VH-VL binders against Uncharacterized protein AF_1118. Designs and how they scored, part 18

Target 1, 158 residues: Uncharacterized protein AF_1118, of Archaeoglobus fulgidus (o29147)
Amino acid sequence: EDFSMDAEQLAVVLLKNTISNLEMSNKFVEILDNSGSDSVYQNLWGVIYGALAVMAVNNEVTTALLDEVSKSQELSSKVGDAINSLGENSTVVFGDVNGSKGLTLILRKESEVLQNGSYPYSDNETLSEAYARVVAEFTSRSVDFIVKLFSKIDEAWV

## First folded at step 6 (VH-VL)

Design K11 (from K7 with heavy chain Y100M S101Y D102S W103F L104G T105K P106D Q107Y Y108A Y111I; framework fv_rolinsatamab)
Fold by ESMFold2-Fast, scan of step 6:
Structure K11 (fold): chain C 158 residues (1-158), chain A 122 residues (1-122), chain B 107 residues (1-107)
Amino acid sequence: as target 1 above (158 residues)
Amino acid sequence: EVQLVQSGAEVKKPGSSVKVSCKASGYTFTSYWMHWVRQAPGQGLEWIGEINPSDSYTNYNQKFKDRATLTVDKSTSTAYMELSSLRSEDTAVYYCARGMYSFGKDYAFDIWGQGTLVTVSS
Amino acid sequence: DIQMTQSPSSVSASVGDRVTITCKASQGISRYVAWYQQKPGKSPKLLIYAASSLQSGVPSRFSDSGSGTDFTLTISSLQPEDFATYFCQQYNSWPYTFGGGTKVEIK
């Protein structure tokens, strides 16, 4: 229950931050001239993927997330496509990592493991803080997958 | 179809304020940023600011930040631009325009209102 | 602020002519330039965005080419309805800024 609620709070915070970045664009506009839009979009999709990976563990979190994105038809459609793409491809398992508490994030395509990661969980972190850290670390390692996902979703709008 | 309809022409005295309205129809009002742009007679276009109708967050051109106030009424799908402390240099046609928006990037202004002439004279 | 400089300020042309209008940004704006057409007494109309993307419903005779700081709007075969003032705009950074405009008038 506690873990379920913590995951929901984390997903809502990650999505709200993502929506604010999508709607505001302030920081992205500022750095576009230096690096190009691809890097900015990879980081943005990393945050979205992170939220969706956490949500794959808990269907209750998905409902709260969709309530927020339903304010924008464009965003809702893109997030819906992303959820459908990622729903079969990710799991998060809480467990023991190298003799300490930790989280393991496994990305699958059906029964094939595409990538995995195990991250120590500190006892001075809340569960939601640990999820945020684990998801951020995993998404940085999965940039290629996120870029491919972004391309497929963006092509739907062309 | 998608349309922005603005309020009618105004004649104002120096030192007063003006409030121009822009009513949106044919699309989801909260899904796109609304921009305000002015054009003095025979001159070019000047960006005033932008507002997100979803949360009323605003960004202003620094030139107008002290005098311009952008607001929205979601229930009527209407955006407003109020400009205070008017002077003769503020005589212009004022436009509202819809920003094209995609993930992380605002594009261009794809739909424009018909414009509102504001004349500032004694 | 990023300054957008258009040239020429006016051009005289005949129906069927190829017309080119240039726009130079004072700083790199990647592809984040838009072009607008404005007829007397009317609001601006979006023609092109992201340097090369033609807005839906705009005739294919309008095109842009450019990168970084230098951009060109081309009308391949001028039509009677194309006599208007044209503006470029950068939307790479705040404040968004416009060029001074180019009036395309009949010869």
Scores: ipSAE 0.000, ipTM 0.477, lowest interface PAE 17.4, mean pLDDT 68

Design K12 (from K7 with heavy chain G99K Y100G S101F D102S W103Y L104W P106G Q107S Y108N; framework fv_rolinsatamab)
Fold by ESMFold2-Fast, scan of step 6:
Structure K12 (fold): chain C 158 residues (1-158), chain A 122 residues (1-122), chain B 107 residues (1-107)
Amino acid sequence: as target 1 above (158 residues)
Amino acid sequence: EVQLVQSGAEVKKPGSSVKVSCKASGYTFTSYWMHWVRQAPGQGLEWIGEINPSDSYTNYNQKFKDRATLTVDKSTSTAYMELSSLRSEDTAVYYCARKGFSYWTGSNFDYWGQGTLVTVSS
Amino acid sequence: DIQMTQSPSSVSASVGDRVTITCKASQGISRYVAWYQQKPGKSPKLLIYAASSLQSGVPSRFSDSGSGTDFTLTISSLQPEDFATYFCQQYNSWPYTFGGGTKVEIK
């Protein structure tokens, strides 16, 4: 069973089913490894956006999650709505790290920096390899972040 | 120090192609994106596209996508812009310009070539 | 495409004057605006980029401000070498787009 989904669907799955998300994360990396270059570049932004959006809405999401303890079944929809709202006023940036080649992924809303991540990549690593690594790291962080958030809710999903 | 040196002026007939070069020196060629921008006489600046010399990945302004081709030769630290199916409206000074990878901390177009005048006339 | 509308098209000023040039984006571009100076027969020169970062070697009399869609370049005390055409540029989205330019002329 292969997964075919956009960043919004991936983010929703990460929120709804933490156990299945670990398997999905590995499958996503496998799919990216087998993609053509155009496909890889396009799909990578989707995954990065989804991971960063979950992390970027940390304060709002944390407050909303606590308020939604008795409505846990609606949690995924709530976070999905927050992710969708970032689409028109966020920017993901590909750039340098500490004066050398690298990936700097920053999610912004207006003038506010909501979340950033910096991942150096050397001349030994192709751009596609650097992207795949960054995507895997952000996906893993998103899963860990969600698990940690859910552990504080009375009616945890996991 | 950092220099971008472009090829000389060209006079072309409508329907032909032109290939402008931009030789970089004074920095690591593969550590910066190379952009191409044109300026018609008495007009503003128009972005054509960008290329990453490290992997030859390109992104184009849709207006030029079917006619512009950006390439690099890493061995000579030279970037090229080829524009095909030339029209009189393509008469302009064409510039190469360097941009750091970082949109936030790196300079935008911090070094520019001197420009190459391309005149399209019958 | 994001359209950058620059005003005025030209301004006549004297040495020592405060000059203000405005640039309006057709949609939000956050802080991703850069300002360039171009003298006749020369390439554009970067003045200011993200977060009001002044390019090295650019005099402190140049500053920018802005929020959302409205941006301003200010020259606090115009000098003889500042007579030039100025352009704004957004780099938030592809394609990158420039304003129409403002020619600062001697009065």
Scores: ipSAE 0.000, ipTM 0.479, lowest interface PAE 16.9, mean pLDDT 66

Design K13 (framework fv_rolinsatamab)
Fold by ESMFold2-Fast, scan of step 6:
Structure K13 (fold): chain C 158 residues (1-158), chain A 123 residues (1-123), chain B 107 residues (1-107)
Amino acid sequence: as target 1 above (158 residues)
Amino acid sequence: EVQLVQSGAEVKKPGSSVKVSCKASGYTFTSYWMHWVRQAPGQGLEWIGEINPSDSYTNYNQKFKDRATLTVDKSTSTAYMELSSLRSEDTAVYYCARGQLWYTSGKEYFDYWGQGTLVTVSS
Amino acid sequence: DIQMTQSPSSVSASVGDRVTITCKASQGISRYVAWYQQKPGKSPKLLIYAASSLQSGVPSRFSDSGSGTDFTLTISSLQPEDFATYFCQQYNSWPYTFGGGTKVEIK
């Protein structure tokens, strides 16, 4: 299929048009895995995009785009590159939270910390389950800051 | 409390194989990679390899790739290291250790260690 | 393989002394270094990770400084329970490698 949008615009469209859809979450995880970039999962924008896939509304166009991108290593790599560019100044840390294992997420705009949060792993939770849950919680709390950041990105691409 | 409990000491002949176990408790076994590290008597530490208990995916130090086999049993939260074609130079204490995950970078340090298993290779 | 050169190989010290142990990587490892303490007949215990982060439950007298290729573990005031062998580990790339160890022994 012919895509009129570049990878950066596609990432913004997926983020802006999402309101809870578990059917799309697996396809978006496939895109991140296919990107081949070690930094995409450490980069806060990678984790935010992963969480927002869980919140994606079912949309025939978005589902078709995710399906096509997930099946193409080239397109997945381009989306991964766009995520890395967007998250250049973001930080994710894995480690101790109050003596328990967990992760700390920090959303930054250059040197300014806009939001942070620390989240322990639940006793019966796998890393993938903790990752999805914590990033969804953090993203939900950070929605206003994410909107401001993506408004700036929209200005750059349009 | 996180605990890693290893099997007891072994004495093996050159050319044979040894299989060491490591039973995990106090955390979700599938949430952390398990690593194997050895230490020859009076010497330093040497990394053997790692396994993801969730899917049994393994990575090995090239020195051990042809002789080491890492496996897990999720039902008993137990990790295993088998080392074949044993030589006298394989005499060492073998440790299992839990990795701390940096999601896709493969960069891990070890926060909890088993008590060690002495493997002696002699006639 | 990245070589981790640790010095000194041994140091004799008294309770209350400041002890420093150095670790040099053969190439840049950013901040991907951890330090372990090992007592005779026991397994290693994590002290510090990511060059400067103190593991929960480890006394504040242990600290690390450095980045890139040069790292230093400092014990600000040596206690009786600190007589042990100390190892650095790089986890920047595979295979993971360790320093040769530094034995801190009673003077």
Scores: ipSAE 0.000, ipTM 0.492, lowest interface PAE 15.3, mean pLDDT 71

Design K14 (framework fv_rolinsatamab)
Fold by ESMFold2-Fast, scan of step 6:
Structure K14 (fold): chain C 158 residues (1-158), chain A 123 residues (1-123), chain B 107 residues (1-107)
Amino acid sequence: as target 1 above (158 residues)
Amino acid sequence: EVQLVQSGAEVKKPGSSVKVSCKASGYTFTSYWMHWVRQAPGQGLEWIGEINPSDSYTNYNQKFKDRATLTVDKSTSTAYMELSSLRSEDTAVYYCARYPTGWLHSSKYMDVWGQGTLVTVSS
Amino acid sequence: DIQMTQSPSSVSASVGDRVTITCKASQGISRYVAWYQQKPGKSPKLLIYAASSLQSGVPSRFSDSGSGTDFTLTISSLQPEDFATYFCQQYNSWPYTFGGGTKVEIK
């Protein structure tokens, strides 16, 4: 019922490739720690905030890719199914809160984990605040990481 | 207290237009898409279209494309559906309904509905 | 357009009965089906979405099964408040389409 090991491993690889220097790596760890993660990549929320950082850095490419996906019911269905097939169904909101034409990506079921009282996040306001903070910390762009992330999601579909 | 409150019943002449309102409260209006669905007396549900309040992007059922216009007013958190060139066949209860996101199929379900607005088209 | 065919159109049942409603799509829709309950004079209420996820606050006696083209809604032990009309909806392909409805009536 948790994230699959493959999804976590993919996120780790993508984030480490995106974070190319020590200062950025240290800042990312600080952001995750302040977000209630007890260790980078050992906590589900660590993986989620890492994914948000990748999406924030690649907002224009992500918007273009997801816009193309949204125009095809078949592709939209496959992407949705692939996300739901990543080890578990999740509900985490990804999007563009800085006023661009970003698209919202939903991973269902993480709200159920929050209801256990194990994590400090109990509402969408906290998630939106964390997303905005992550976006503010990253400024470099990497087209390849978003493409690879969605390629892996599509591969999980079969 | 998430609520969608619709305008009252309307009686219209054939050939006229009707504009139904749907006022949202208890949530961030621009974070959820709004759907419009109708139900003729004794019949099933028929999807009219959807609108994203954040950017006013719309998708329509082809059957209603040339007669239906979906709009929003962010300042009042209100969505509108206007249907023109009314016919007796348009007599129905019209509903607004929201869903959490509009582009992923896994999230496209209508979780909160308005109470409905009866539109009667008669002479 | 994807056609959603519901059966039966109506069923007469008693409290405590197991009620099964089926919904068939004219083409594959994966898991993208939602089930709604509508009582006379009221708006539809979401029961289940994504062909397995029970909406918060909906009793556990409601369940569903199926994928692809064949879907089933089951009420394991019918209660007095369950007499209503039930609709399936596909949201895999635009335009979104609903089944014809199944009325669950008191026997």
Scores: ipSAE 0.000, ipTM 0.467, lowest interface PAE 16.8, mean pLDDT 64

Design K2 (from R13 with heavy chain D52N D55K D102R L105S E107T; framework fv_rolinsatamab)
Fold by ESMFold2-Fast, scan of step 6:
Parts: C-alpha cells; structure tokens; sequence
Structure K2 (fold): chain C 158 residues (1-158), chain A 122 residues (1-122), chain B 107 residues (1-107)
C-alpha cells in the first residue's frame, strides 16, 4: 500500500480535465470567445480554488468562495464535479489543534490519514487568530500551487 | 534511530560525472521526500532538487535541471544524485536531507546526511 | 527566485548573552521560514520550522519571530554549545533558498 503523496499529480489531472471539459463545451467555448484568455484562467482558478477551499475547512472564506461560484450555474456544476473527484481520493484538513500550540495539516487519502505538517502559533496569538492565519496561508499556498501546476501543464503541452 | 548515510568523498576531473548515494534507515523510506542540497567551501546552502521515493516524482532547481538526475532504489532504501558536466564551481559538500512536509505545506529538512565532499580539479 | 538576505554575517558574543539574527526575504513568504544550526565539519540541524515550530530536542532558548519579509532568530541566553553558523530558509516557493549565514563566535 503506497500512500506516497500523489495529490499534486491528482490536482494536475483535475486541472487538465477541467480545462479540456470547459474548452470543449460549446457553451464554454462561446464564453471564452467573448471573455478572452484571462477569463479562461479566472474560471479555471475559480473551479479548482473552490474545490481546494471546500476540501480545506468549512469556514467564512470557503463560504464566500462558494457564494461567488454559485452565481454561475456552469462553474457550480464544474466545482461539484471536481469536488466529487477529489473526495473519492483525498481531502485536506486544517484546524486540528495539537497540544504544542499548533494546528495540523492533514491529508486524508481514502481511509488513510497522513499528517503533512504542523503550523504552530505563538504566545501572542489566540487560537482563533492562529486558525485565521493558517486558513489565509493555505489559501495563498493553494493559489501558488495552482499557478505552478498550470505552468507545468502548459510546459507539458508544448 | 532515523539516519541518512552518504557515500565517501570523490575527486573528479572537469567534464566528468559524479554519483552520490544516500542510504536511509530508521523510518519508512517511501513516506518522505528526499532533497539534495550543496554547500561550496565557505559559502551558503543551495537546493538542487527533490524526489518522492514511492513514485519517483522529481522537482529540480532550474539551475541544475540539465545536469542533475535524482533516483531511488526502494529495495535498499537508497537515494542517488548524479551531477554531470562537472566544473570547478561544482566543488562542494553535497547533502541529502529528509523533507518534513510534502503537500501544500512548508518544506523543512529535519534529518541530514553527513555530507559528501566532491572536488572538481584538473 | 526569492533572495534571503541574512545579517549580521558574524557576531562575537559571550556565554549568557542574548543573540539576534535577522533574515529578509525579497518578497512576501508569509511565515514560511525554517532556521538551521551548523557546527564546523557537521551537517545543518533543523531548529525551527513552519512559523515558529521548535524542532523536538531543541532547547527553548531558541525562538523566532516575524512574518511577511522580515524574520528574526533569537537565542535568549547563549550557551557554549551554541557557537555555530545559523541559516534561514524560505519554504514559500521553488527553488527553496537559504540566507548567507551568520557565524556566532566566542568573544
């Protein structure tokens, strides 16, 4: 049993499938033609970002992102598809507090729980402040992660 | 006890290749990424790349992408770094190090090998 | 690439002194800094990782602070075994980069 981290590869596959499905859909092709390439990236980021946010923690940030996505029936459908695909293989959880003044990043893959990191907080931080910081840091890292994956996909398609 | 043990010092000519080994013990080899970092005499640390021992996925520092090759042998819990087209500037101590965090989290190196001195001279 | 600028390059101190080492990132890295100790002829040793997590077995006299671009490692009461070179490392993006090091010397 090999639970070595393939979450990055899974995200690449999901992003590629999302791009392919959006670009090949007659409805989305029309949207892309009217909006240009920037809208393509924004729509793809919205789908993947929404999926990662839902997988992370159900909190105010996740709710705000889902509310934004819900304004588009097409994006909501694609986010649902992406979440279902990710949910079958892995989820990312923040917010489990450890006894050493820390928050734990946990990757759940099927029935396995893999601890991927600890996010400590100082004596100057309350638990709520530490949680908000970790959520913001995860959001920032998810964006950076998606940018890197998109670059790798673009490189692979040359 | 968790330990990384590297191969011995090497003296190489310019234009040749070197292959350094790193044998892991005391933990599940496939559960952590393995990183390679070098340090030139009197200089700072420079990250070369990382490998996932379970899947053999690699990421490289672009500076080394054309010359460095990272591999693993799961049966012996051993990681390898091969660096080709050696130049005098490649003279350094090369370290293997275990990556503490793998996915969507910061990377820190919690266990290090003892280092392998590679000297490139004519 | 993110440049990590570390200062001072060296500091002379006595046992019992408070020592501070600073590290500046060329762009925002949130709290994603790790700190290492290296003694002559030895491998680096992880001291602190991921926004102030103290590595197991590391004395509590080691602490860090900072976020964004400016970070500090503090040794509250220097001990004989603390004379070494210290490095910061950013973990925000590839390639991972290190500071130039600070040598803590006996006065």
Amino acid sequence: as target 1 above (158 residues)
Amino acid sequence: EVQLVQSGAEVKKPGSSVKVSCKASGYTFTSYWMHWVRQAPGQGLEWIGEINPSKSYTNYNQKFKDRATLTVDKSTSTAYMELSSLRSEDTAVYYCARGYFRWLSPTAFDIWGQGTLVTVSS
Amino acid sequence: DIQMTQSPSSVSASVGDRVTITCKASQGISSWVAWYQQKPGKSPKLLIYAASSLQSGVPSRFSDSGSGTDFTLTISSLQPEDFATYFCQQANSFPYTFGGGTKVEIK
Scores: ipSAE 0.000, ipTM 0.488, lowest interface PAE 13.9, mean pLDDT 67

Design K3 (from R13 with heavy chain D52Y D55N F101S D102K L105M E107Q; framework fv_rolinsatamab)
Fold by ESMFold2-Fast, scan of step 6:
Structure K3 (fold): chain C 158 residues (1-158), chain A 122 residues (1-122), chain B 107 residues (1-107)
Amino acid sequence: as target 1 above (158 residues)
Amino acid sequence: EVQLVQSGAEVKKPGSSVKVSCKASGYTFTSYWMHWVRQAPGQGLEWIGEIYPSNSYTNYNQKFKDRATLTVDKSTSTAYMELSSLRSEDTAVYYCARGYSKWLMPQAFDIWGQGTLVTVSS
Amino acid sequence: DIQMTQSPSSVSASVGDRVTITCKASQGISSWVAWYQQKPGKSPKLLIYAASSLQSGVPSRFSDSGSGTDFTLTISSLQPEDFATYFCQQANSFPYTFGGGTKVEIK
């Protein structure tokens, strides 16, 4: 999936809620602008999915995001669909830090894996156990990605 | 100071198994992927697999999936690679290496162990 | 598997020379290539990783370029400590694969 202007607008809304400081949010936009069409943009949707995954474990952030997005019909439609998918038992959020995939949101049904490289089920592992393991790992990766994001902002700011 | 220290050289007979250790220090062991890479004499580098120490999730190069087993001991910040059914062509220097990525960019290997020479001969 | 082909296998150079090493992927890998330096008896050392990010502590004379399938590592002014073997690595898909290496030898 290619990066678009819609993705950039959505990313700004998600980052505003993830980065509660407007100055930091504006600085991130400057970094993206300065990067142009290079490799940073190829993983922009990973940033969006990462923010949505963090919201899956934080009701306050999800509520704040929905309140902000409700002011924009276009963004509300896109974010609402994504957020609604996070609350179902069959939804798995996965971070792939290898193989150049970045953060990815994977929709998983009981007997189906929607993307290559997703966590496999062990012979004795239930879907619920696999889901819990994937969510735990994704949470850890999300923290690492946020730390890296802040480091990149600091590098550009100085 | 970040470093990876591996176990010493091994000489093994064909059909046996070898288990190499890699002790990490100077960083949060559970926050980074640990990779295993080998280099046969006069040959290129070959990726064996990776493990995420926090939950022991693994990914393997299909070539090694039936013979390689990656594990970790979080209490000692040590990673292990066991390779079974050894053949002469498994003679190589085996490295552990830390996965590193900046931003959401793909991983590279920023910190490497000193290597463990495994010699398989009759 | 994605095959990484390096050229040349070896190059003879003098201190102060510009050295260029090429790496070609059998499939598109975007900009997801890393470059390593390895000296005899030593572990590989990361020089440059994904999207031309220079590793901390690596001299600015090292740079890379390329996207898709064709990639180049350049040493703008070769120093005595740069005589080593260099190799590329793709990070686009599993399994990770490496080039065959390029040995930079003293002329």
Scores: ipSAE 0.000, ipTM 0.500, lowest interface PAE 13.5, mean pLDDT 67

Design K4 (from R13 with heavy chain D52N S54R G99S F101W D102K W103Y L105G E107Q; framework fv_rolinsatamab)
Fold by ESMFold2-Fast, scan of step 6:
Structure K4 (fold): chain C 158 residues (1-158), chain A 122 residues (1-122), chain B 107 residues (1-107)
Amino acid sequence: as target 1 above (158 residues)
Amino acid sequence: EVQLVQSGAEVKKPGSSVKVSCKASGYTFTSYWMHWVRQAPGQGLEWIGEINPRDSYTNYNQKFKDRATLTVDKSTSTAYMELSSLRSEDTAVYYCARSYWKYLGPQAFDIWGQGTLVTVSS
Amino acid sequence: DIQMTQSPSSVSASVGDRVTITCKASQGISSWVAWYQQKPGKSPKLLIYAASSLQSGVPSRFSDSGSGTDFTLTISSLQPEDFATYFCQQANSFPYTFGGGTKVEIK
């Protein structure tokens, strides 16, 4: 796999990785429900760091990278927009265009569907099938692949 | 409990400087950005700047860039805003407020200090 | 700088009324908007941030909608404690800017 990533692609990858782990996804929903709305975005990155740690990723590199992003309004705005754009697009899939949108609704709906159902996530697969595909892809990777991925992200920024 | 406690009211002469403090408690000081916002009597809110207590990195509103200096003292969990070359139109209540890290999405100020009235008069 | 224009500047309403406050950005700000409540002599209180994320402890009668340039804050059934001035804020770009405020007076 050839990777050329910017801050927006990094945010999407981290979110998808969190969602692909059922226990982590459920914990994420629990944190969002219990933490209160003022800390929902704080807990998002904490859960993603936790998921990456379980997958033998170097948390120091990821933390340093995101800390550097926070120093730049341009980069932090792009990462925030990527997360918000993901939320907006995913809520359209779940059919509430007249109500509120947001990352919380997406995460809750994904957790709900993973437990109970076969809702269409795309024209060609259910959310459960998409989840299984992402999990299989991730579990087939070696530590070297993950290290190389983060090296490519780092090189793209410097 | 999480709180921000600011220093008391100040009365200053035009051309002087003022330094307002904001003491944080009840949370990890280096995990949140600290912002400074002012409000002139009966007016709206105006953002002055932000500082990351972790490394003292700052961003300023261009309007205040040459006069405002934001600093922190991590040992006391205290943030400071110094405003120089004061004018009568700088009379306002000055607030400190915290936000989560910028990469975590839209910046919002969830905890605010009680405010410090700075009066500039000849 | 991104200018945030609020309307109305003031509104008088009765308990139980639905109150809608609008905020218009001079350029696109995606969902990077927050709403604050300020009572006389007090600091602002965060109500809502990031596309309908309600601050802990804020009553469910407060909601928001909008994206891009047009945003609204709605109070579905006004209560006596809702007498206050409300401000929107954009966090899309520096400097962060606030709307001029909307004063809600209960009749």
Scores: ipSAE 0.000, ipTM 0.504, lowest interface PAE 11.7, mean pLDDT 66

Design K5 (from R13 with heavy chain S54R D55N Y100H F101Y D102S L105Y E107K; framework fv_rolinsatamab)
Fold by ESMFold2-Fast, scan of step 6:
Structure K5 (fold): chain C 158 residues (1-158), chain A 122 residues (1-122), chain B 107 residues (1-107)
Amino acid sequence: as target 1 above (158 residues)
Amino acid sequence: EVQLVQSGAEVKKPGSSVKVSCKASGYTFTSYWMHWVRQAPGQGLEWIGEIDPRNSYTNYNQKFKDRATLTVDKSTSTAYMELSSLRSEDTAVYYCARGHYSWLYPKAFDIWGQGTLVTVSS
Amino acid sequence: DIQMTQSPSSVSASVGDRVTITCKASQGISSWVAWYQQKPGKSPKLLIYAASSLQSGVPSRFSDSGSGTDFTLTISSLQPEDFATYFCQQANSFPYTFGGGTKVEIK
């Protein structure tokens, strides 16, 4: 049996699992469908925004942070410049100035371990629940990367 | 304010059961998982299990699965942990703690009850 | 179960010192470590969770680093209110497990 899922399928599963609202889930699928040639970038944005929207509903993050992430899609040029400014002297959670490559590698490694039955989980956690935890890990790291990126943007311009 | 208030200290005999309560206030009770963690005097922390107050779905640490029962009363925003077949090694401070109701962060515990000391002796 | 080995068990320090606490997981947990502070007779307090996210209200002198199996909590300039016991927790898989604790004591 083949449990292989690519980053796009994992992102869709994450959005459906983290967003209890059907309208929001459908909106993020639309965003992913319009990703163009850089699907990793668009999928990362969709996953991060979806995650933060759920966290805002639960008061785990402020609406100000959600607003900042939503602006990332509109601020492509500034975001590109900020990513380049991270250079070799920057501290990034994933150790990669491109961010998305690091997140994709982590997601693929975790997915591979899960598929091979090597993922440790307890008797009271199903394979589906273990999978959801791996997806949650990817989302959390994506959030931290975006927070650091916006901090760098603020530092560069004021 | 957000807070968790637990029931008072208990002294129990070996082989008996104890039921600890944890009353939540200042937030939507059904929006966050409730966890139970114990700490033996002078020792580290040990996770017992978790419950989703919305649907009463539970997950247990296998070590406690046969003895621990987690329940909630949504009408009073109160969570309960019952531990049966008590032994002297169960002497510990028992905490309830709020987890994130989120797939985004693995379970970190942001709000803790004050703790309930359970002493098991004859 | 994933074992979390914490070192040192205690450290004596003065106000203004940099304090580093180490935590080692028996298997890979990515970066999914949370750190807690506990003062005598009090409940643990969350400092840092998942991917180095600082809990709201926690001073910026607290930071962590590490990935895979080796993790560190750093207090860059120890303050009087920081004398406490610190615990790491793996947040990767069931059952969640904690380190044995590091007591930061007045020198």
Scores: ipSAE 0.000, ipTM 0.484, lowest interface PAE 15.7, mean pLDDT 67

